VHH binders against NADPH-dependent diflavin oxidoreductase 1 (ATR3). Designs and how they scored, part 5

Target 1, 247 residues: NADPH-dependent diflavin oxidoreductase 1 (ATR3), of Arabidopsis thaliana (Mouse-ear cress) (q6nps8r221to467)
Amino acid sequence: KPDCFLKMTRNEVLTKAESTKDVRHFEFQFVSSTIEYEVGDVVELLPSQNSSVVDAFIERCGLDPESFITVGPRETENSSFSEEMITQIPIKLKTFVELTMDVTSASPRRYFFEIMSFYATAEHEKERLQYFASPEGRDDLYNYNQKERRSILEVLEDFPSVQIPFDWLVQLVPPLKPRAFSISSSPLAHPAAVHLTVSIVSWITPYKRTRKGLCSSWLASLAPEQEVNIPVWFHKGSLPAPSQSLP

## First folded at step 25 (VHH)

Design x3 (from w4 with S105E)
Fold by OpenDDE, last read:
Structure x3 (fold): chain B 247 residues (1-247), chain A 122 residues (1-122)
Amino acid sequence: as target 1 above (247 residues)
Amino acid sequence: QVQLQESGGGLVQPGGSLRLSCAASGFTFEDYAMHWVRQAPGEGREWVSDISYSGGRTYYADSVKGRFTIARDNVKNTLYLLMDSLKSDDTAVYYCAREGNYWDEPYDFDSWGQGTQVTVSS
């Protein structure tokens, strides 16, 4: 479960208008409880997914977004829900997908394609999925899936005859994970606040698709007036490895 | 626990060659695409090369294309970088990195080695 919740109080662009880069200064305040931290510590934020993408995923899978579900334990280190909450309290399916399943910014693993092949009704789709799941097709899978940064939804849309039961989807879809950022503020200078300096990331894929970082782009789209509560986790120490500088 | 350990770095003259190795353990090596990334003094990290699961697909940064060759041995759980025609600008710490399946960045890595120093100098 989250350590606490933050809400954004400032969204400021630091880069000049002529710059190709978008770097922003974000300020947050604690809304539930205050956590002690030091400058340079790491905070992980659970981002929100685009509602249209989530809706499209739910529709593609033939599910009812308004239905209530109870799901068994999922062993994820960074889940916003406790295993007990998930198993004992019914939750709306759409809410469950939004908060636990990354259908936006995570590419499926090879095993996902293998399972897809079992639930494909069109022979040509089944064959292609089997190929991707095979040793012979693994390198092509890399180009199709990983290099192109295809999402779960995009992959499912490419294979319309595939219908995977929801219980399998819960197991196969990469969990929605919080994203780590270095805290740029000191609680001594800014009590009960957390500041982040974030590069808003976008890039072009080999097939000339525009991709965006889920969390950075989401944060950039937030306004303080929305009063969005963000689940967060705090960790002592610095990020283990710095992110690459974009040209 | 996932472990990546680079080796093979050193001092070499311009025009020289080096072979870097990365020993991987703690995971199924063939299930992951692997990358080489380098960081020069005072500079940010730069992507160098990546290789697909079985090694059938390789990609290179323009700065190293034609000079560097990425390879892997899935039996030995080892990633390689053959570096020929080395230049002073190739001086950097070279890191072996495992690619994750989340993409918040153009290149998303979920594991790194400690790096090996490559110095190209006359």
Scores: ipSAE 0.863, ipTM 0.947, lowest interface PAE 0.5, mean pLDDT 92
Fold by ESMFold2, last read:
Structure x3 (fold): chain B 247 residues (1-247), chain A 122 residues (1-122)
Amino acid sequence: as target 1 above (247 residues)
Amino acid sequence: QVQLQESGGGLVQPGGSLRLSCAASGFTFEDYAMHWVRQAPGEGREWVSDISYSGGRTYYADSVKGRFTIARDNVKNTLYLLMDSLKSDDTAVYYCAREGNYWDEPYDFDSWGQGTQVTVSS
């Protein structure tokens, strides 16, 4: 579980419009609870994935976004609780995918292609996937998948006959992970706020596909009036915090 | 569990040669592209070279092309960097890095070795 939630209160472009760089100043305020931090500490934000892309993944996989699934944590925040006391609340499949499965950006690993081969019904697709999973095809897999930074959804769309059961998808799709940023604000100057300075990242792959950093581009697209509650975690920074005088 | 351990660094004169090794364990080595990344004193990290899963494709930074050779031995789970015609500017800590698959940046590295020092005296 997150330490708390933040909501964005400011999104300001710092670089000039003519620049090849896009650097933003973001301001956030705490929602409901606060966490003490120091200048130079790190906050991790869980990005939201583009909802239309998540919907495309769910549709591509033949899943019902409104169905409910039961998930249980492997561990709780308090390890002293017995497993029998742990409660699990059903969650919609779409919500589970949005929060836990990186379907929009992260690339699958070789084992994903091997499992895809077992669930392909078009012979050409099955043979291609078997080739990718084989020793002789591994460098071609690298060029196809890793070098082009293909996402899970992009790979599934390239092999339309493949229908992987949801249990396999949960196991093999890369988990959506939080991204870390250095905090640029002081809680002494801004006691209820967190400020970040973020470079918005994009690049071009060898076959001229434009890619964007998942979290930075999501933050850039966010506006204060959208009222998005962002799950966050705080960590000590790598630099020593400035010493503060106490009475 | 993933472990990368570099070795083979040292002090060498300009024009000299070194061979760096990186022993890998705790993962299926041939399923990952591998990289060398270096960091000179007081500078940021600089990508040096990478190699495909089977070693059939190699890529180099312009600063080292023609002088460095990346190689891998998937039987011994070892990555190599053969460094020839070394220059003072090559002085750095050299890191072995495993390519990740999360694309927040143009490159993703999910595991690093501790590094091995290469010093090219002027």
Scores: ipSAE 0.694, ipTM 0.836, lowest interface PAE 0.8, mean pLDDT 85
Fold by OpenDDE, fold request of step 26:
Structure x3 (fold): chain B 247 residues (1-247), chain A 122 residues (1-122)
Amino acid sequence: as target 1 above (247 residues)
Amino acid sequence: QVQLQESGGGLVQPGGSLRLSCAASGFTFEDYAMHWVRQAPGEGREWVSDISYSGGRTYYADSVKGRFTIARDNVKNTLYLLMDSLKSDDTAVYYCAREGNYWDEPYDFDSWGQGTQVTVSS
């Protein structure tokens, strides 16, 4: 369960127009309860996925977005907001996917390809998937999947004969996780507000695809007028690793 | 618990060589691509090299290409970085990192070691 919800009140570009970098200053206000924090503390934000991608994923998987499902939380290396909140209460499938399954910005693991091979009906696809899942194909899988930053949807689209049951998808798809940022504001100077300085990241893949960070790009796309409520978690202390500026 | 522990750093003269090691534990080593990342004083972290699951694919930053060699021993759960022709600019804390699978930055690392200091100085 999130600690509280924030809404954006300011979206300001800090970098010059001629710069290749996009760094922004975001201001948020508490919409529910106010959490005490100190400058330098960490706030985790749960990003939203592109609705079109979610819809495409649901369609690709042959699922009914309006159907109701009952799914319990799963143990994963990456904690997610939605998984912790899901009990035996029925939830709309689309909502479940939106909140719990990262179909946009996470590459599947090798095991996903292994499972895909079992549900492939086209022999050539099955063979390719088996290859990726094999020791011999692991390194090629790295190039195909991890290096290229292929999403779950993109991988599934590359293998159209694969139909994976939803219960497997829930287990295999990386969970949607909140993203951590260092708070750049002090509550003393800015009461009931949270400021973030965020680099909006974009890069080019080996096959010349443009990739973007899910949360940073999502935040960049937000306008205060939209009044989007963002689930957040606060943590004391600094980020374990400095802000990365990797090529 | 995922653990990464770097070793092998030290003081070396320009033109010298070092071999860094990273001992991994707490996870299936061969299921993860591994990286070396370095951070010089006052600078941000810089990607150095990565290696695929079985070591069949290796990649290097332009700054170290031709001088550094990344390798791994999946039986020993160990990542290596062979550094030849070291330069003063190679001075940094070197970290081994396990690659995650999320798109937040060009490189997603979900686990880091404590780092090992490499100092290249005459």
Scores: ipSAE 0.862, ipTM 0.946, lowest interface PAE 0.5, mean pLDDT 92
Fold by OpenDDE, look of step 25:
Structure x3 (fold): chain B 247 residues (1-247), chain A 122 residues (1-122)
Amino acid sequence: as target 1 above (247 residues)
Amino acid sequence: QVQLQESGGGLVQPGGSLRLSCAASGFTFEDYAMHWVRQAPGEGREWVSDISYSGGRTYYADSVKGRFTIARDNVKNTLYLLMDSLKSDDTAVYYCAREGNYWDEPYDFDSWGQGTQVTVSS
């Protein structure tokens, strides 16, 4: 479970308007319990996914967003939002997808394509999926999937004859993961607050698709007035330096 | 535990060649795309090259295209960077990195080596 919840109190652009870069200063306030930290420590934030994308995913999969589901605990270390959300307590399907299944920012692995091939009804789609899942097709899969940073939804949309049962989707879709940022504030200077300096990431793929970082773009879109509660985790340590020369 | 360890760096003259290696362990090597990233003194990290799972697809930064060759041996769990026609501007610490699966940046690296120093000087 999260250590605590934060809410944004400031969203300030630090870069000039003419700059190609978007760097922002974010301030957060503790909503629940205050966690002790030091400058340079790491905070992990669980981002929210675009609701329209989630809805599109649910629709694409032929699911009812308002239905209630029960999900058992995962045996793998790949944790979603919280173990508390993966209980025998009924949860709305849309909520479950939003909080636990990354349908927007994670590319599926090869095994996902293999499973897709079993649930394809169009022969040409099935053949293509089998190819991607094969050793011979792995490098082509790299170009198609990894290089283009295709999401689960986008991949499913490219293969409309594929209908995967939800119980498989829960297992196959990468879990939504928190994203780590270095804390730029001191609790001594700013009690009960956390500051982050974040570069808002956007890039172009080989096929000229615009991609955005899930968490950075989500944060950028937040307004303090929305009072969104963000689940967070605190860790000691530092992050690697960011890349400067990117395509 | 995922481990990446670079080697092969050193001092070379302009026009010289080096071969870097990255030994990988703690994961199924062939299931991950791999990258080389470098960092010059006082500068940020620069993406250099990446290679697909089986090595059939390779990509290079414009600054090294035609001079560097990325390769991998999935049996040996080793990533390589062949560097030819080295220039002073190639001086940097070179890191091998494993590509992740979540896209908050153009290159999602979930694991890094410690780096190996490459110095190109007359």
Scores: ipSAE 0.665, ipTM 0.861, lowest interface PAE 0.8, mean pLDDT 91
Fold by ESMFold2, look of step 25:
Structure x3 (fold): chain B 247 residues (1-247), chain A 122 residues (1-122)
Amino acid sequence: as target 1 above (247 residues)
Amino acid sequence: QVQLQESGGGLVQPGGSLRLSCAASGFTFEDYAMHWVRQAPGEGREWVSDISYSGGRTYYADSVKGRFTIARDNVKNTLYLLMDSLKSDDTAVYYCAREGNYWDEPYDFDSWGQGTQVTVSS
């Protein structure tokens, strides 16, 4: 459950036209309920994934986007009877993927490749996946997957004979998570508003693939005063762990 | 709980050498690529080096190529940085970092050590 919702009211490019960087000033206003914050606070925003990429993932996996699924919290090994009475409500598969599974930016872990090998029907693909999952192929997997920043969808497209059951996808696809930004406004100067200064992140991988940061590029794509309510969480009084500076 | 603990920093003269260590615990060390990242006084963080799961692939920032060597010992769950021909601009806190898999930025680090100070001065 988010702390509140924000809507964007301004999207301004700060960098000069000749710059290789894209830095933006974003302004947001609270929707309905407001949260008090202080200088030095951090806000987390939950990004929206590109709907056409989510659709491509669902189609690639041979899934029915209109089917219903039921998921629940991890069962605790304490066998509490009262917690077993909590019921879970079915949701549409497409809605679950859109809200919870990072199919656009996060890379799969090594175990995902092992599971793919069990569901590959083309022998060449199975052999390559088995190699990647083996100790002998581990460093080659690193270059293929992590160094190239491949997404779940991109990996699945490279191995077209693989058809993984949705239960495995739910367990192994990285969850969609909020992204944290330092607040650049003071509530004294800008009551009921939040300002962010954000670098729109883009880079080139070793094999010359262009990558874009999910949340920053999504924010850059939003039109001000658009009726998009962004779920957010505020974190009071913390400095982030050491983070990368702009190169 | 993932823990990364750096050691081996200190004061050294220009041209000197140091070996940094990072003891890892709370996870299967060999399943993760590992990085060294440094932060000089008043500067942002600078990526220094990374190493693949088994150590067969190593990568370096241009500023340290030919002088620094990253290595790992998957039996001892330890990451190393061998620093030779140290210069005054190598002065920084050096962090051990575990590679994540969310690519919001060119690098993703899901766990960090507390850092070890390296000071290169005459």
Scores: ipSAE 0.663, ipTM 0.848, lowest interface PAE 1.1, mean pLDDT 85

Design x3 (from w4 with S105E)
Fold by ESMFold2, fold request of step 26:
Structure x3 (fold): chain B 247 residues (1-247), chain A 122 residues (1-122)
Amino acid sequence: as target 1 above (247 residues)
Amino acid sequence: QVQLQESGGGLVQPGGSLRLSCAASGFTFEDYAMHWVRQAPGEGREWVSDISYSGGRTYYADSVKGRFTIARDNVKNTLYLLMDSLKSDDTAVYYCAREGNYWDEPYDFDSWGQGTQVTVSS
């Protein structure tokens, strides 16, 4: 359950047009009750996934986006799901995928490939998935999946004969998680506002695939005053040291 | 629970060698790519090297290529960094890190060790 919602009011490019960097200044206003924060605090934002990619995932998996599902709690050490997942209230399948399953960016783990192998009907796909799941194939899996930063949808598209039941997808698709940013505004200088300075991250993988940071690219795509209420959580403290660039 | 513990740091003269170790526990070590990342005082973190699941593929930052060797022992659940021809600008805290799978940045690290200090001074 989010602490509150924010709405973007400004999206300004700070870097020069000739720069290889894309750094933005974002401004947000509180949509509901104002949350008190201090300079240096952290806000977590839940990104929206590209709707056409979510639709492609649902279609690829042979699912009905308008159906209603009930998802019960699952046993986990981390309790990574929200309390909403425990309530067992029916929810539209598309809404569940949009809010809880990272289908556009996060990479699957090795076990996902093993389960895919059991549901492959094309022999060459089954054989390759079995290889990836085996000790002998693990370094090739690393190169295929991790080094290329492949998403769940991209992997499923590479193995079109695979049809995994939704119950398995819920268990194995990485959960969509909020992303943390340091707050750059002072509530004294900018009452009821939150400002962020964000690098819009992109890179090229070894096989020349362009990748973009999920949350930063989503923020860059928002227009000011767009009707998007962003779920957020506030935390005391600072972010870890800045991320390193790929060589 | 996931635990990463570095050791083997210390004071060394320029041109010297040092071997760092990182003991891993609480997870299936061979299912994860592993990294070394270093941080000099007052600087951001700098990626140094990574190694594939079985150790058959290794990668290095240009600043250390030809001088450092990353290795892993999946029987002992241990990651290594052999550092040769050390220079003063190699002085840093060295962390081992486990690769995650969320791509907000070019690399994702979901677990870190506490770090081990390497100081290269005459």
Scores: ipSAE 0.709, ipTM 0.846, lowest interface PAE 0.8, mean pLDDT 86
Fold by OpenDDE, fold request of step 26:
Structure x3 (fold): chain B 247 residues (1-247), chain A 122 residues (1-122)
Amino acid sequence: as target 1 above (247 residues)
Amino acid sequence: QVQLQESGGGLVQPGGSLRLSCAASGFTFEDYAMHWVRQAPGEGREWVSDISYSGGRTYYADSVKGRFTIARDNVKNTLYLLMDSLKSDDTAVYYCAREGNYWDEPYDFDSWGQGTQVTVSS
């Protein structure tokens, strides 16, 4: 369960227009409850996925976005929503996918390819999937999948004969996880507000695809007028791992 | 708990060689691509090298190509960086990093070691 909700009140570009870098200053205000924090503490934000990508995923999987589902426990502990909440209250499938399944910015693991091979009806696809899942193909899988940063949707699109049951997809698709940022504001100077300085990240893959960070690009696209409520979690201390951007 | 521990750093003269090791524990080592990243004093972090699951694919930054070799022993759960022809510019803290699978940055590092200091000086 989120600690509270924030809404954006400012989206300011700090870099020059001629710069290849896009660094922005974001300001947020508390919508629900105010949480105490100190400058340098960490806030995790749950980003929203592009609705078109979610729709495409749902369609690709042959699912009804308007259907209501009850989902059992997930194997992954990185779910942003409590298992109890999901299991007790029916939820629209589209909403479930949007909030819990990263179909946009996470590459599947090797096991996903293994499972895909069992649900492939085209022989050539099955063989390729089996290869990726095999010891012999693992290193090639690295190039195909991880280095290229292929999403779940993109992988599924590459193997059109594969139809995986939704219960498996829920288990196999990487969970949508909140993204951590260092808070750049002090509550003493800016009461009831949270400021972030964020580098909007994009890069080119080996196959010349443009990739973007999910959360940073999403934040960049937000306007205060939209009044989007963002679920957040606060953590004391610095980021658990170095977060410096690599050139 | 995921743990990465670097070792093998030290002081070396230009042109010298050094071998770094990273001991991994708390996860299935062979299921993850591994990276070396370094940070020089006053500089940002720089990607050095990565290696695929079984070690069949290796990649290097231009600054270290031909001089550094990344390797792994999946039986020993150990990542290596062989550094030859070391230069003063190679002076940095070297980190072992596990690659995740999310798109936040060009490289998704979900776990880091504490780093080991490499100093190249005459």
Scores: ipSAE 0.865, ipTM 0.946, lowest interface PAE 0.5, mean pLDDT 92
Fold by OpenDDE, fold request of step 26:
Structure x3 (fold): chain B 247 residues (1-247), chain A 122 residues (1-122)
Amino acid sequence: as target 1 above (247 residues)
Amino acid sequence: QVQLQESGGGLVQPGGSLRLSCAASGFTFEDYAMHWVRQAPGEGREWVSDISYSGGRTYYADSVKGRFTIARDNVKNTLYLLMDSLKSDDTAVYYCAREGNYWDEPYDFDSWGQGTQVTVSS
């Protein structure tokens, strides 16, 4: 369960227009309860996925977005819903996918390809999937999937004969997780507000595709006028060492 | 629990060689791509090299290409970095990192070691 909800009140670009970097200053207000924090503490935000990608995923999988489902408990601490809520309350399939399944910006693991091979009806696709899942093909899988940062949807689109049951998809698709940021404001200076300084991340893949960080790019696209409620979690302490950009 | 432990760092003269090791535990080693990352004093972290699941694919930063070799032993759950022709600019703390699968950064590292110090000085 989120600690509280935030809404964006400011989206300001800090870098020059000619810069290759896009760094932004975001300001948020508490929508519900105010949480105490200190400058340098960590806030995790659950990002929203592009609705068109979610819709495409649902369609690709032959699912009904308006259907209601009940799913068993998830062992993830970062779920947008409590385990109790998931097990007891029916939820629309589309909503479930949006809030719990990262179909936009997470690459599947090798096991996903293995399972895909069992649900492939085209022989050539099955063989390719088996190859990727095999010891001989795993290094090629690295280039195809991990290095290229292919999404679940993109992988499924490359293998159109594959139809995986939803219960398997729930288990296999990487969960949507909150993204952590260092808080740049002090509540003493800015009461009932949270400020973030965020680098908007984009890079080019080996096959010359443009990829973007899910949360940073999502935040960049938000306008205060939209009044989007963002579920967040607060943590004491500093962020771990940052990841690296592509050389 | 996922654990990564680097070793093999030390003081070396320019032109010298070192071999770094990273012992991995708490996960299926062969299911993850592994990376070396370094951080020089007062500088940001720099990606050095990565290796695929069975070691069949390797990649290097331009600054180390031709001098460094990344390798792995999946039986021993160990990642290696062979460093030849070391330069003063190679002085840094070297980290072993496990690659995740989320798109927050060009490289998603979900686990790090504590690092090992490499100092290149005459």
Scores: ipSAE 0.867, ipTM 0.948, lowest interface PAE 0.5, mean pLDDT 92
Fold by ESMFold2, last read:
Structure x3 (fold): chain B 247 residues (1-247), chain A 122 residues (1-122)
Amino acid sequence: as target 1 above (247 residues)
Amino acid sequence: QVQLQESGGGLVQPGGSLRLSCAASGFTFEDYAMHWVRQAPGEGREWVSDISYSGGRTYYADSVKGRFTIARDNVKNTLYLLMDSLKSDDTAVYYCAREGNYWDEPYDFDSWGQGTQVTVSS
């Protein structure tokens, strides 16, 4: 699926001590195969989720992390698949969650709360979830969930009587997605290396919760000594995404 | 296919008023918070305002508070920005944006319109 793997070789703070911003220079090397790229190309990196938080999610949902599951394309709306995606291979449940389900950062959508209401056994929890899913509760849901940037795990912990089946979780939990960065190195100057310049992002929500950008904070936490293979994808040209303009 | 189409921009005098519209299609409009974001020439993009699912909660950048009003019509699938007391500093391309749910940045926008030009000069 990924084009190749990278391993971090350098993590250097670029901003001066008096700055309120944290900007880093990261260097990576190819692990096995080398991909040719040009200056200005984009690399997408799949972030790793905190293993203890993933474990907490699995325990909260009453699941067996060592069980094996089979993923397949049944009941899909698409008919365009690669042969790789059609093959049914058993995968350990914990590995599937770690690699494919964003349980630590992304917020659930409104339908998730509706489904939770069907699996709540405490009446006050069921009533609140039904309220959130209703037209009259919708703006309160926005304040609770979106404005606070609540994660899937945080929501599940607020409603402890809910025991949602794994099949629903797979359908409704936001997928873990790669994040794109512009490559700052030239392969002519730095053979078999990829350099990135990244701002480390954090902010405070209206109810004073500290939030961190998932990928940037994960990158900042890596040390060059670690044997972490990062799945990556390369794309030609610069990022088309607009920049954030928020103080 | 998600589409956002802005309209209503133009040339106005300082102190004037303007109403921007954003027609939304290809998704269930009332399930998403919506935003206005602007970009002045040679500048980065600046968040302007956002509005909750039903329109009961609205939020504004300090630079536009008291002058701009965000609104939505969930029957017509349309987002609005009512701009009063316009200043030269408000000159920009104004974009309609749909809020996503991945928090790599303080705001996440998963869909954008093409923008509409607002020019405030005499």
Scores: ipSAE 0.698, ipTM 0.835, lowest interface PAE 0.8, mean pLDDT 86
Fold by ESMFold2, fold request of step 26:
Structure x3 (fold): chain B 247 residues (1-247), chain A 122 residues (1-122)
Amino acid sequence: as target 1 above (247 residues)
Amino acid sequence: QVQLQESGGGLVQPGGSLRLSCAASGFTFEDYAMHWVRQAPGEGREWVSDISYSGGRTYYADSVKGRFTIARDNVKNTLYLLMDSLKSDDTAVYYCAREGNYWDEPYDFDSWGQGTQVTVSS
């Protein structure tokens, strides 16, 4: 599914200690497979989620992390053959959540709040969730959820009476997706390597919560001596510049 | 397929006014916060403004505060940027962008228009 795997070989802080910014130079080498690329191409990396936060999500939802689940497509009409359909084997629930469900960073969409309202057992929580899902509450939902960059876990913790079945969570929790970075290395100078220059992103929300970019902070936490294989995808072109504008 | 189409750009003298529009299709417009982002020649992209789902909350970069007004019409699925007291450093391509929900950066944009050129010159 990924184009290949990379392993980190260097993690160097480029900014001075007195700087308020944290910019890193990362070097990676290919693991067993190589992909041809050009300077300015984009690589997408799939981040790893904090295991303790994944554990907290599983516990909050009343799920058994060691249970086995199967997740596979079913098409009643016009079924299509695919290798994905023939590879649906049981997987531990915790492993599925860690790899596929963004429970630590991405914000839920409005429909998630509507479904939460159906599974809330405390009346004040049900009313609040119904309000958020309604046209009248929509801007308050924006301020609560999107402007604060609340994660799935944070929202569930704010509404403790809600117990959503796992089938609904699989559909509604944002998928964990790769994050894109511009490649700064030349394959002529470094034919078996990929270099990235990455700002390690953090910010403060309107209600003074500190947020960290999921992928950049995860990359900063990696040690070059570790044997962590990072799933990656390569794309031609350039990455749009991130917005750094703050009030 | 999500589509965003900007229009209304052009050449304007300093101190002038201009109204940009962004026609949206392929999604439920009022379920998304919308943004304007601009890119001056030879520079990176700069966030300009955003607006909440119903339009009751608006936010502006310091560089445009008091001069620009973001608005939306959820019946027509259209985002607007009303620009007043234009200055030469407002010259840029202006992009309409839909807010995503993955927070690797302070803002996430999951869809962009092709942009409309605004030039402020005497």
Scores: ipSAE 0.687, ipTM 0.841, lowest interface PAE 0.8, mean pLDDT 86

